# Designs tried in a protein design chat: VH-VL binders against q8zy40. Part 46

Target 1, 190 residues: q8zy40
Amino acid sequence: MIVGVVDYTVGNIGSVLTALKRAGAVPVVVKGVEEAGRVDAVVLPGVGTYEAAYALARQFKEVVLEKPTLAICLGMQLLFESSEEGGGQGLGVFKGRVERIKARKVPNIGWRYTHVVKNSEIIAEGYYYYLHSYGVRWGENEAYTAYIKLEEKYVAAVERGHIIGVQFHPERSGRTGLELIKRFLAVAKR
Short names: E, the ipSAE of ESMFold2; O, the ipSAE of OpenDDE; V2, 0.75 times the mean of E and O plus 0.25 times the DockQ between their complexes.

## First folded at step 19 (VH-VL; framework fv_regdanvimab)

Design p4 (at its last look DockQ between E and O 0.07; V2 from the best seeds 0.00; counts 0 for: pae O 9.4 > 2, placed apart)
Fold by ESMFold2, look of step 19:
Structure p4 (fold): chain C 190 residues (1-190), chain A 127 residues (1-127), chain B 110 residues (1-110)
Amino acid sequence: as target 1 above (190 residues)
Amino acid sequence: QITLKESGPTLVKPTQTLTLTCSFSGFSLSTWGVGVGWIRQPPGKALEWLALIYWDDDKYYTYSLKTRLTISKDTSKNQVVLTMTNMDPVDTATYYCARIETYSPEGWFPYYGMDVWGQGTTVTVSS
Amino acid sequence: ELVLTQPPSVSAAPGQKVTISCSGSSSNIGDNYVSWYQQLPGTAPKLLIYDNNKKPSGIPDRFSGSKSGTSATLGITGLQTGDEADYYCGTWDRSLKAVVFGGGTELTVL
């Protein structure tokens, strides 16, 4: 299966590419929407600045809505309605606003137990690696499938159909993260 | 000084509902990261975890008994209450409550250990 | 069957060293913090080890903990007759969303 990794042209996407290869996918780098037409699934990585990522990602909104999508960290945040970081605009796939997190230490760095509150074929309860200064406050929403407990509760995962967003980095979460990626690929094949 | 104390009936009949109260002092369930759990131990047998409740009202129950257990808290009274329905003689045990450490410097984790235990209360189920 | 496996008993002479094992899986010991408890006869359990290898204030240095893979070990050196007790390992299991204990190990000091 061919998986397009959107390259915002900032930061290093090598870890995501490596994790996809380890999970059995054929990752390809995608820099524009026309390159995305031939891929079976897309990944919005969590590297770069919000402004640079949004500028490119907004061209991919229809692809995200049509193809299986895994959005990681910054990539998940782009799927919300707005963000306190940068220009304030998001793709609006999920309800919610991205804000600076309230935590004892910011950024939130390290392994955190992730609580899953809805049945999911992809997101499993357990420990994942986090590295972020912004997040979405937890609330009642049918798409919000998992949270973490910082000073406040924050969204850790969102799902709608084949669109999956995670605040953590599965590519840096060891076996637990690799198994999540494998489950995403398995669901994407159906 | 942190203390916990279990209270409730020491004798119940089969099919009755057991209600146990954990009264504690020296800490508060309004404090971020704090939890209280219930553990039982049948005479001469191993420890068996039953349930826990966190400061934010998240709750977990042992799978084998989850349909029979309810845990709740009253933060203003420094109390946690466990109810267990449909008691049977095999439920005869000493019941403990304990404080659960769930804090790490960088965030919350579900379990670090049970650092302070009550003395326990023995409940006999007999007709 | 128990999720965590401990030997049912161990024994050694005063002054010697013993180890007590606790065997589990990746969903419990492998990925989570292990604690150990001492239960003297007729008393409530007491926390000996938390966070795999850390000791609460007041626990002697002769008690130690470690883990490797899906197994954890409690070590006791310089055994004393007052160490006769039951010892339990405990941890979180993320698959069960539960705290799990081992079956306990009865330590006899002869």
Scores: ipSAE 0.022, ipTM 0.655, lowest interface PAE 7.8, mean pLDDT 89
Fold by OpenDDE, look of step 19:
Structure p4 (fold): chain C 190 residues (1-190), chain A 127 residues (1-127), chain B 110 residues (1-110)
Amino acid sequence: as target 1 above (190 residues)
Amino acid sequence: QITLKESGPTLVKPTQTLTLTCSFSGFSLSTWGVGVGWIRQPPGKALEWLALIYWDDDKYYTYSLKTRLTISKDTSKNQVVLTMTNMDPVDTATYYCARIETYSPEGWFPYYGMDVWGQGTTVTVSS
Amino acid sequence: ELVLTQPPSVSAAPGQKVTISCSGSSSNIGDNYVSWYQQLPGTAPKLLIYDNNKKPSGIPDRFSGSKSGTSATLGITGLQTGDEADYYCGTWDRSLKAVVFGGGTELTVL
């Protein structure tokens, strides 16, 4: 399976590429919509600033709606309607607003137990690695599938059809992260 | 074959800084899912975990010694270095480094499971 | 202060079965996989069990692991003199953000 890793960030996507390869996929870097259209699934990686990322990622909205998609951290955040960070405009795939997290320490960094409250073939309950200062507050939303507990509950994962968003970094989440990626790939092959 | 070997001074004076090097072969710390940890064991006592570093430079320290510990890696040399400041006789112990591996041909290991250990190096803190 | 609790010692005759318990909490054993390590006298620890009940290559079938709730158990059947060693349980503690070990159990073969 060919998986396109969208390169809309100036950050290092090497860990994502490596994780995909380990999971049995053939990862390729995607810089444009045409290239994204040729792959079987797409990954939206993400570290960096929201505004800068959105400026480059907004062109891939149609691809996200069409292809099996795994959005990671900033990638997930871009899928929502708006953000307090930057210009505030998101892709609008999911309802919700990205806001600065309320936590004893910001950014939230490290392994956190992720509570899965809705059945998912891809998202398994367990520990994953987080690195973020912004997030979506937990609430009533059919697409919200998992959360973490900080000072408040924050969305850890969202799912709608073939689109999966995770606030954590599966590529940094060891075996649990790799298994998640494998499950994503398995579902994407259907 | 995967091997790890600890090296450094075997005798340290109180208040001095201990620097230990873990040299390994058979694997790379650039590989996704790989980490190296340090564990010590005072004579006749239990294992005590000290620190852990992953392929992506993520680091963890035992809380009680966090201010005294620094772990780093040189991937190109296949080495991990642990420094411990302000050494005291109570820090006398055998120090081990060990690999953690989330994926291997032998199967899956937990990210905190240590599947291969060095032989250990005995460090004595004495004036 | 020990995060994981093990009996200080266990003993049995050759051929018998022994069990070693490891008691923790929800922040460690409750939520994470448990590993067991064997340390023969004068040697470095060796991984014996991982993921609660899985064995690395080369570990005899006599060794088994299990977990229930916030406790884990190591089982050794057909006890041999060569099994005389210290055994440690270990896991990740989410509250401490650290690997934690039990206090170790000394197994004596009578």
Scores: ipSAE 0.011, ipTM 0.557, lowest interface PAE 9.4, mean pLDDT 90
ESMFold2 (binder alone), look of step 19: mean pLDDT 90; pTM 0.931

Design p5 (at its last look DockQ between E and O 0.80; V2 from the best seeds 0.00; counts 0 for: pae E 8.5 > 2)
Fold by OpenDDE, look of step 19:
Structure p5 (fold): chain C 190 residues (1-190), chain A 127 residues (1-127), chain B 110 residues (1-110)
Amino acid sequence: as target 1 above (190 residues)
Amino acid sequence: QITLKESGPTLVKPTQTLTLTCSFSGFSLSTWGVGVGWIRQPPGKALEWLALIYWDDDKYYTYSLKTRLTISKDTSKNQVVLTMTNMDPVDTATYYCARILTYTDEGWFPYYGMDVWGQGTTVTVSS
Amino acid sequence: ELVLTQPPSVSAAPGQKVTISCSGSSSNIGDNYVSWYQQLPGTAPKLLIYDNNKKPSGIPDRFSGSKSGTSATLGITGLQTGDEADYYCGTWDRDLKAVVFGGGTELTVL
């Protein structure tokens, strides 16, 4: 299947493309809505500044609502209502606010045990690789499916229908991440 | 010095509820990363993990006994309580509580080990 | 039904080396840190090894731990009579969301 990787960030597009290819997909870089409309699924990657990313990503809201979507790190953060970072406006797909994380070390970097509290066909409990200074505080929300424990609990994954957001980087999470991507692709093919 | 001590009835009748208390000193369950677990050991048999509770009140139970177990903490008293309902002679064992290591300089993990144990309390279930 | 598998018993003469294996799966030993415990007769278990190969203070250098793949190994060199005990491996299982122990290994010093 053809997977569009939205290009609104600088840094991790290459690794995401490689991971998708390894997972058996045909990844293509997407720069506009028309291109996104031609692919089977979309990935919102996640390295960059929130404001700059939002400025480019906001045009893809309808695509996210229509197509199987995997949002990664900053990509996931953009799906929420607001952020403390930058101008603060998000896509509003999920309820919640992105805030500066409270942790012993900020940014949160490295492998973290990810607690899955809701059954998911895509998100499996285990270790994933994190690289972020902002996050969404854990709370009661039907879309919140996984969390990590820092000074506080923070959302690790959200899910609503065909839309999956993860705070971690599956493309940097070895076999665990690859398997997650494979599961995403399998579900997206339905 | 870190210490844990189990207390409760040593004799329980079948169908009754067992309540065990783990009293500890030298650490607090208000401290980030701290956890306390319960383990039992029937006479001449292997260790069996039962439950754990973390500083943030997150709880886990062994699946086979999940419906019978409840773990809770009183941070102000430095106590963890385990209740087990519908006791049966098969539940006769030595019950231990232990502190769980959950973090290093590298970060937090669900389990590194149990570094300090209580001496255990023997519970016999008999009519 | 044991999640972690250990040999039921091992034996060796004083001064010799023994190894105790602990076999699991990717959901436990594969992804998580392994700990080892010594239980002397009539006593509570004592932590010997944590994080696969780290030792708490007071544990002799004779004790060592290692992990490879989905298996862990406890090594004891210079075996002493006082080492006669039961040994248990333990770790976290992500699928069960539980701490799991091996069945234990009885070490006899000949």
Scores: ipSAE 0.752, ipTM 0.891, lowest interface PAE 0.8, mean pLDDT 94
Fold by ESMFold2, look of step 19:
Structure p5 (fold): chain C 190 residues (1-190), chain A 127 residues (1-127), chain B 110 residues (1-110)
Amino acid sequence: as target 1 above (190 residues)
Amino acid sequence: QITLKESGPTLVKPTQTLTLTCSFSGFSLSTWGVGVGWIRQPPGKALEWLALIYWDDDKYYTYSLKTRLTISKDTSKNQVVLTMTNMDPVDTATYYCARILTYTDEGWFPYYGMDVWGQGTTVTVSS
Amino acid sequence: ELVLTQPPSVSAAPGQKVTISCSGSSSNIGDNYVSWYQQLPGTAPKLLIYDNNKKPSGIPDRFSGSKSGTSATLGITGLQTGDEADYYCGTWDRDLKAVVFGGGTELTVL
């Protein structure tokens, strides 16, 4: 499977590319929507600045709605309605607003037990690696699949059809993260 | 000093509903991360976890008894209440409440251990 | 069948060493934190070990815990007659979303 990793500008996507290769995908770097025709699935990585990421990701909204998509950390946040980071802009794929997290320590760094509240073919309960200063407050929503507990509950994963967003970094979450990526690829092939 | 104490009836007839109260001091369910659980032990048998509740009202129940159990809290009274419907002689046991250790230098987690236990209350189900 | 398995009983002489095993799976012991409880006759259980190998204040150094793969072990050295008790392992199971206990191990000091 050919998986397009969106290259926002300057950012280190090496970990994502390596993880996709380990999971059995053929990762390719895409820099524009025109390249989306050759890929079977898309990854919105969690690197770069919000401004750079939003500028390019905005062009990919229709691709995200059409193709299997895995959005990681910053990439997940771009899919929400708005963000305190980046002047309130967002793609509006999922309901919710990104805000600075309320936690004992910000940024939230390290391995956190991630609670899964809905059956998911892709997202499994367990430990994942987090590194973020912004997040979406947990609430009642059909798309909200998983959460973490900081000083408040925050969305850890969202799902709708072939669109998957995670606040954690599966590419940095060891075997648990690798298995998540493998499940994403398996679902994407159907 | 942290203490927990179970209270409720010691004799219950079959089919009745059992209500047990865990009253505690030295900690609060309004505190971030805090959890309380219920465990029972039939005479001469192993410990059996029943239910737990956290400060944010997340709740978990043992699958085999899920339809019979309800756990709730009253933060202002420092109490956790367990109800168990349709009691049967096989439910005869000592019932414990315990504080759940949920926080270490690794952050919050559902269960690191049960660090403080009540003395237990023995409930007999018989005519 | 029990999710965590322990030997039903173990015994040793005063001053000797004993180990108690607890076997589970990746969804419980493998990925999560193991605790051990001592239950003296007629009393409530008492936390002995948490976070696989850590001890609450007041637990002697002769008690130890360890975990390898999907198995955990409680070690007791310098056995005393006061150590006669039932010992339980416990952990979280992510698939069941539940706390699970072993069946207990009766320690006899002869």
Scores: ipSAE 0.007, ipTM 0.656, lowest interface PAE 8.5, mean pLDDT 89
ESMFold2 (binder alone), look of step 19: mean pLDDT 93; pTM 0.951

Design p6 (at its last look DockQ between E and O 0.67; V2 from the best seeds 0.00; counts 0 for: pae O 7.3 > 2)
Fold by ESMFold2, look of step 19:
Structure p6 (fold): chain C 190 residues (1-190), chain A 127 residues (1-127), chain B 110 residues (1-110)
Amino acid sequence: as target 1 above (190 residues)
Amino acid sequence: QITLKESGPTLVKPTQTLTLTCSFSGFSLSTWGVGVGWIRQPPGKALEWLALIYWDEDKYYTESLKTRLTISKDTSKNQVVLTMTNMDPVDTATYYCARIETYTDEGWFPYYGMDVWGQGTTVTVSS
Amino acid sequence: ELVLTQPPSVSAAPGQKVTISCSGSSSNIGDNYVSWYQQLPGTAPKLLIYDNNKKPSGIPDRFSGSKSGTSATLGITGLQTGDEADYYCGTWDRSLKAVVFGGGTELTVL
């Protein structure tokens, strides 16, 4: 399975590429929409700044809507309507605004127990690695699959059809993260 | 000093609804990261967890009894209430409430232990 | 068929060391924090160990906890007649979204 990893800038996406290879995919780097025609699934990685990532990611909205998509950390945030971190609009796939998190320590760094409230073929309850200063407040929404508890509850995962977003870094979450990536690939093959 | 005390009927007839109150002092369920749970122990048998409520109103119930249990809190009274419907003689047990600490410096986890227990109240279900 | 398995009983003489095992799975002991409880006859359980190996204030050094893989162990050294009790392990199970306890281990001091 060919998986396109979107390269927003000169950012280092090596860990995502390695994790995809370990999960059994054939990862390729894509920098433009036309390259997406050859891929079976897309990954929006969590590297770079919101502003820089949005500039390229906005061109991929139709691809995200048409192909299985895994959006990681910053990539998940790009799927929302807007962000305090950046002045621009997001892709608007999911309702919600990205805001600076309310937590004892910002950024939120480390392993966190992630609560899954909707049965999912891809997102499993457990511990994942987080590194972020911005997030989406938890609330009533059928697409909001999982949360973490900081001072407030924040969205940890969203999904609609084959579009999956996670606030954590599965590529840095050991076996738990690798198994999530494998489940994403398995679902994407259908 | 932190204390919890269970109160409610000690004798219940089959099919009736049991209502137990956990009254506590020395802490508040408005405090981030705090929870209260209910556990029961049939005579001569192991501990069985029943339900849990956190400061933010998240609740968990043991699956086998989920349709029979309701947990709620009254933060102003420092109370947690457990209601269990359709009581049966097999539900005869000592019922405990306990405080749960779930907070670390880096965030919330669901369970670190039940650090303070009430003394328990024995409920007998018989005709 | 309990989620957490403990031996039903153990015994030893005063002054000896005993260990009590608790076996589970990756969804509970493997991923989560283990606690241990002492229940003296006729009393409520008391927390001995939390976070796998930490002790609340007032718990003697002769009690210890450890965890390896999907198993946890309670150790008691310098065994005293007053240690005669039931001992339970407990943890969170992420698959069940529940607190789970072992079946308990009855410690007899000869």
Scores: ipSAE 0.146, ipTM 0.706, lowest interface PAE 6.4, mean pLDDT 89
Fold by OpenDDE, look of step 19:
Order: sequence, then structure tokens, then C-alpha cells
Structure p6 (fold): chain C 190 residues (1-190), chain A 127 residues (1-127), chain B 110 residues (1-110)
Amino acid sequence: as target 1 above (190 residues)
Amino acid sequence: QITLKESGPTLVKPTQTLTLTCSFSGFSLSTWGVGVGWIRQPPGKALEWLALIYWDEDKYYTESLKTRLTISKDTSKNQVVLTMTNMDPVDTATYYCARIETYTDEGWFPYYGMDVWGQGTTVTVSS
Amino acid sequence: ELVLTQPPSVSAAPGQKVTISCSGSSSNIGDNYVSWYQQLPGTAPKLLIYDNNKKPSGIPDRFSGSKSGTSATLGITGLQTGDEADYYCGTWDRSLKAVVFGGGTELTVL
């Protein structure tokens, strides 16, 4: 399976590429919509600033709506309606607003137990690695599938059809993360 | 100094509802990362976890008794209450409440251990 | 059926070392931190080890904890008569969404 990793940042996406390869996929870097159209699934990585990332990622909205998508951290945040960070405009795939998190320590860094409240073939409850200063506050939403407990509850994962967003970094979440990626690939292959 | 103390009836009739109160001091259940759990131990038997409640009202119950258990907190009173319906002689045990700390510098986890326990209260279910 | 398995009993002479095993699965010990509790006769349990190998204040260095895979081990060196107690392992099970305990191990000092 060919998986396109969308490159809308200057950040290091090497870990995502490596994780995908380990999971049995053939990862390719995608810089444009045409290239994205040629792959079987897409990954929106989570590196960079919101405004800069949105400026480049907005062109991929239709691709996200069409192809199996795994959005990671910033990538997930871009899928929402708006953000307090940067210009505030998101892709609007999911309802909600990205806000600065309330926590004892910001950014939230490290392994966190992730509560899964809705059945998912891809998102498994367990520990994942987080690195973020912004997030979506937990609330009633059919797409919200998992949360973490900081000073408040924040969305850890969203899912709608073939679109999955995770606030954590599965590529940095050891075995748990790798297994999640494998499950994503398995579902995407259908 | 952190302390917990269980209180309630020591004798309950079958089919009645048991209400136990855990009164604690030295900490607040409004504090982020704090929880209180209930554990029971029948005479001569192993520990059995029953339920826990966190600072944010998140609750968990042992599956086998889920339909019979209700845990609640009154932060202003520093109390946690456990109710157990339809008591049976098999429920005879010493009941403990304990504090759960879930936050460290490494972040939040659902269970770090129960670091302070009450002395326990013995509940006998008999007609 | 117990989620965590411990030996029912262990024994040793004063001054010797004993180990107590706790066997679980990936959904509990494999994914979460293990705690150990000491329960002296007629008393409430006391936290002995948390986070696999950390000790609360006041716990002697003779006590140690370790975790490997889906199993945990409590070690007690320099065994003393006062160590005679029941010991329980405990952790969180992600599948059950519950705290789970072992069946307990009775330690006898010969």
C-alpha cells in the first residue's frame, strides 16, 4: 500500500515515514494534490505552526474527504473549524475549535493514557505519546472517540468514516503506535 | 497528614442497600489527578476492587457489581460515598477506601497505586 | 478467575531473599504500572511499591520491584520476621477498565 505523507511543513517527517515503513506500507512524500491523488491513503503529519501548515494543507481538503486519512497532532487540529493559534481558520472537516490547553505543564509532553469511549477498529485504548500546546476540548460529538485527562478533558482522537485524527504521535508511541498504524493500513486497504 | 476513614452500618440485612462514607483529610478531591477508590476483602480472602471516582467525576466500577454500585463525591465535605444495593451474605467483608494519585511529572495515568488507606470497616450481611 | 496470578505462598528463613511473582497480560501489566501492597495480619493494606519499582517514603531498601513484559516481581532481601504478611500486586486493566489485584501471596518467615 502506497501512503502519501503530506509535506506542508519544514519539519521532520522522517519518523512518520519510518513508522509507516515498519508497519508494512510504502510511504511517499506528497507535496501537491496531483501526487496525493495517486496514493492509496494519506497522512497529515503534526509538525509546524498552525498558520503556516494551514496555508499549505488547505489544498488537500478534497483529498482528505476522498481517501483514507490519518491526521497526526497538528494534522488533526487542522481538520477542525478553527483555532486560537495563527489565523484561526481550519479545514472544517470536524466541528470544534482548537484552543490552548489547560494543564499543569504546557506543552503537554509525554506518555498519556488515552481513553477510548467509542468503538473503533483503529483507535485502541492505551498509552500514547503527546507533544502539543493546543487541543480540542472534550464534549459531546459523534466524531470524538477518545480523550485524555489534563486539567480538563481534551480530544485525543476523532473519527468519521475513513478520516481519523489523533492528537498523539503514533510514530513516537512505540508498539502501541505502530499497532495503530497497522490497523489504519488494514482498514484503508479495504 | 493524609487520612481516610470509612463509616457506615456494620450490619446489613439481605436485600438492603449498603451506604458507606469515606471521610478524608489532608487532601482535596478537587485537586487535579486525585481519586478515591473502594476495595473490599472478605474474611480470609483476597482484595477485591469495587469502584473509583476521580476529581473530575469520572467513575469506574468492577463489571461484576456495576449494576449494584454507585460512587459519588462531595468535595466540600471531603467525602466519597459508595452505595451497594441488594446486599447478600456473600458481600460480607471489610470495606476500605483509599486515595489514588494519578499525576506525576510524567503525566496522567489511570492508576499509580493507592498510597493511603483507611483502616477499613467490617460489614456483615445477615438476617 | 483472577486477572493477575500470584503464588499462594512463599517462605524463607530470616536474612534470606524471597521473590513474589505477579503474572498478567498485555491489557494490564503489559501496558500499565504495577503496584505492590503489604498487608500485615489484622491491618489494612499498605502501599509498598508503585510504578513498577518506586518506593513510598518509609519503605526499606530491602524491598524492590521490577517488571518485564507481562509479569512483575517483588523482591525482599534480608527477610525479617516483621515481613510476614500477605502481599498483593495490582494494576489497571485497560480492557476491563478496572483496577485488578492478584490473589495475594502469604509470606511466612521460618
Scores: ipSAE 0.020, ipTM 0.607, lowest interface PAE 7.3, mean pLDDT 91
ESMFold2 (binder alone), look of step 19: mean pLDDT 91; pTM 0.938

Design p7 (at its last look DockQ between E and O 0.72; V2 from the best seeds 0.00; counts 0 for: pae E 6.6 > 2)
Fold by OpenDDE, look of step 19:
Structure p7 (fold): chain C 190 residues (1-190), chain A 127 residues (1-127), chain B 110 residues (1-110)
Amino acid sequence: as target 1 above (190 residues)
Amino acid sequence: QITLKESGPTLVKPTQTLTLTCSFSGFSLSTWGVGVGWIRQPPGKALEWLALIYWDDDKYYTYSLKTRLTISKDTSKNQVVLTMTNMDPVDTATYYCARIETYTDEAWFPYYGMDVWGQGTTVTVSS
Amino acid sequence: ELVLTQPPSVSAAPGQKVTISCSGSSSNIGDNYVSWYQQLPGTAPKLLIYDNNKKPSGIPDRFSGSKSGTSATLGITGLQTGDEADYYCGTWDRSLKAVVFGGGTELTVL
């Protein structure tokens, strides 16, 4: 299956491309909505500044609503209503606000045990790799499926229909991350 | 010095509810990374984990007894309470509470070890 | 029914080395840190090893822990009569969302 990796960041998306290939997909870089319309699924990668990323990513809102989507880190954050970072406007796919995380060490970097509280075909409980200074505080929300424990609970994963958002980097999460990507692809093929 | 002490009835009748209290000192359950767990040990048998509660009120139960167990905390009193319903003679055991601590300098993993234990309280279920 | 498997008993003479194995799966030992507990007769368990190989304060250097794959090992060198106890391994199981213990190993000092 062809998976479009949305290029709205100045960052390196090479690791995401590599992970998708290893998972059995054919990844292609997507820079516009027309290109995104031609792929089977889309990935919103997670490196960059919120404001800059939103400026480019906002055009893909309809694509996200239409196609199987895996949003990673910043990509996930963009799916929410607002952010403390930058101009604050998000895509509004999920309810919630992105805020500066409260932790002994910011940014949160490294492997963290991810608690899954809702059954998911894609998101499995285990260790994943995190790299972020902002996040969504855990709370009552039907879309919130997993969390991590910092000084407070923060959302690790959200799910609504065909849209999956993860705060961690599955492409940097070894076998656990690869298996998650494989599950995403399997579901996307349905 | 960190201490934990279990208290409650030592004799319970079948079908009754057991309520055990863990009173602790030397630490606070409001501290990030801190939790309190309950473990039981039938006479001459292995340790069996029952439940765990963290500083943020996150709770976990052993699956086989989940419907019978309730764990709660009163941070202001430095107490954790475990209730177990529908007691049976097979539930006769020494019940322990213990502290778990997630080391803040290495907070990337959960710590599920019990670093300080109470002395235990023996509960006998008999008619 | 036990998630973690330990030998039921081990024995050695004073001064010798003993090892106690703990076998699990990817959902527990494979993914999580292992702790070891010592339980002297008639007493509460005591934390002996945490995070696979770290020792709490007061634990002698002759105690050691290691993990490889889905198995963990407790090592005791210079065995003493006071080491006669039950030893339990424990860790978190992500599939069960529970702390799991081994069945315990009875160490006898000959």
Scores: ipSAE 0.019, ipTM 0.638, lowest interface PAE 5.2, mean pLDDT 90
Fold by ESMFold2, look of step 19:
Order: structure tokens, then C-alpha cells, then sequence
Structure p7 (fold): chain C 190 residues (1-190), chain A 127 residues (1-127), chain B 110 residues (1-110)
């Protein structure tokens, strides 16, 4: 399976490419919408700044709605309506606003227990690696599938149909993260 | 010093509802990461965890009893209350409450251990 | 049926060493922190070990904990008659979203 990793032209996407290869995918780097036409699934990676990523990611909204999508950290945040971090309107796939997290220490760095509220074929309860200063507050929403507990609860995962977003970095979460990526690929093949 | 104490009826008839109160001092359930759990132990038998409530009002119940249990807290009174409906002789046990500290460094975890226990209260269910 | 398996009893002479095992699965011991409790006759359980191998203040050095894979072990050296008690392992199970305990191990000295 061919998986397009969107390159915001800022930051290192090597870990994502390596994790996809380990999971059995054929990752390709995608810089524009035309290149996305030949891929089976898309990854919105979690590197760069919201502003740098927003301009390019907005061009991909129709691709995200059409193809299986895994959005990681910053990529998940772009799927929401807006962000305090700055940059324009988000893609608006999920309701919610990205805000600076309220935690004993910001950024939130390290392994955190992730609570899964709904049955999911892709997102499993367990420990994942987090590295972020912004997040979406937890609330009642049918798309919000998982959370973590900081000073407040924050969305850890969202899903709707074939669109999956995670605040953590599965590519940096060891076996648990690799298994999540494998499950994403398996569901995407259906 | 941290203490917890269980109180409530010691004799209950089958089908009645048991209400137990855990009164504690030396800590607050308003503190981030803190929880209080309930555990029971039938005579001569193993420990069985029943329920848990955290500072943020998140609650967990043992699967086999989830429809019979309700846990709540009153932070201003330093109390946690467990209610168990439809009591049966098999529920005869010593009931403990215990504090859970689930944060050690920067990370929250659901369970590290129950570090302070109450003395327990024995509840007999007899027809 | 119990999720965590412990031997029902162990025994050893004063001054000797004993180990108590606790066997589980990836959803509990494998991924989570193990605690151990001592329950002296007629008393409430007391925390001996948390975070797999750490001790609260006041717990003697002769008590130790370890974890490998989906199994955990409590070690007690220099056995004393005051160590006669029931010992329980406990942990979180992420699949059940629950605290789980082993069935307990009765330690007899002599």
C-alpha cells in the first residue's frame, strides 16, 4: 500500500517514513495535491509550525475527506476549526479550537497513559509519546475517541470514518505506536 | 498524617442497599492525580477491587458489579461514598477504602498502588 | 477466575530467602506498574512495593520487587517470623480499565 506523507517543507519527517516502512507500507513524500492522486492513504505529519503547515494543508482538504488519513500531532490540530498558536482557519473536519495546554509543565513531553472512550479498530488504550504545547480540550463529541489527563483533559485522538487524528506521535511510540500504524493500514485497505 | 476510615452498617439483609462512607484526613480529593478506591475481602478470600474515583470525578467500577455500584465524593467533607444495591450473602466481606496516588513525576498514570488503607469495616449479609 | 496468578503458599526458615511470583498478561503486568501488599493477620493490607521495584519509606531493604515481561516477583531475604502474612500483587489492566489483584500468597516461616 502506497502512503503519501505530506511534506510541509519544514522539519524532519524521517521518523514517520521509517515507521510506515516498518508497518509494511510504501511511503512517498507528497508536496502537492496532484501527487496525492496516486496514493492509497495520506499522513499529515506533526512537524513544523501551525502557520507553515496550514497553507499547504488547506489545499489537501478534499484529499483528506476522500482518502484514508492519519493525522499526527500538528496534523491532527490542523483538522480542527482554529488554533491559538496562530495561522488561519483550520480544515474544520472536527469541532474544537486548539489552545495552549494547561499542564504542570508545558510543553507536554513524554509517555502518557491514553484513555480510550469508544471502541476503535485503530486507537488502543495504552502509553504513547507526546510532544506538544497546544491541544484541544476534551468535551462531549461523538468524534472524540481518546483523552489524556493534564491539568485539564485534552483530546488524544479523534476519528470519523476513514479520518484518524492523534495528538501523540505513533512513529515515536515504540511497539504500541507501530501496532496503531499497522491497524490504520489494515483498515485503509478495506 | 494521612488516615482513612470506613463507616456504615455492619449487618444488611439480602436485597437491601449498602451505603459505606470513607472519611479521610491529611489529603484532599481536590489535589490533581489523587484518587480513592474501594476494595473488599470475603472471609478467607482474596482482595477484590470494587470502584475508584479520581479528583476530577472520573469513576471506574469492577466489571462484574458495575450495575450494582455507585461511587461519589464530597470534597468539602473529605468523604467518598460507595453504594452497592441488591446485597447477597456472597457479598459478606470486609470493605476497605484506600488512597491512590497516580502521579509520580510529570506523568499521570491510572494506578501506581494504594498507599494508605483504612482499617476496614466488616459487612455481613444475612437472611 | 483471577487475572493475576500467585502461588497459594510458600515457606522457608528464618534467615533464608523466599520469592513470590505474580503472573499476568500484556494488558496488565506487561504494560503497567506492579505493586505488592503485605497483609498481617487481622489487619489491613500495607503497601510494600510500587512502580515494580520501589519501596515506600519505612520498608526494610530485605524486601525487593522486580518485573520481567508479564511476570513480577517479590523477594524477601533474611526472613523473620514477623514476615508471616499474606502477600498480594496488584496492577492496572488497561483492557478491563480496572485494578486487578492476585489471589494472594500465604508465607509461612518454618
Amino acid sequence: as target 1 above (190 residues)
Amino acid sequence: QITLKESGPTLVKPTQTLTLTCSFSGFSLSTWGVGVGWIRQPPGKALEWLALIYWDDDKYYTYSLKTRLTISKDTSKNQVVLTMTNMDPVDTATYYCARIETYTDEAWFPYYGMDVWGQGTTVTVSS
Amino acid sequence: ELVLTQPPSVSAAPGQKVTISCSGSSSNIGDNYVSWYQQLPGTAPKLLIYDNNKKPSGIPDRFSGSKSGTSATLGITGLQTGDEADYYCGTWDRSLKAVVFGGGTELTVL
Scores: ipSAE 0.125, ipTM 0.708, lowest interface PAE 6.6, mean pLDDT 89
ESMFold2 (binder alone), look of step 19: mean pLDDT 90; pTM 0.935

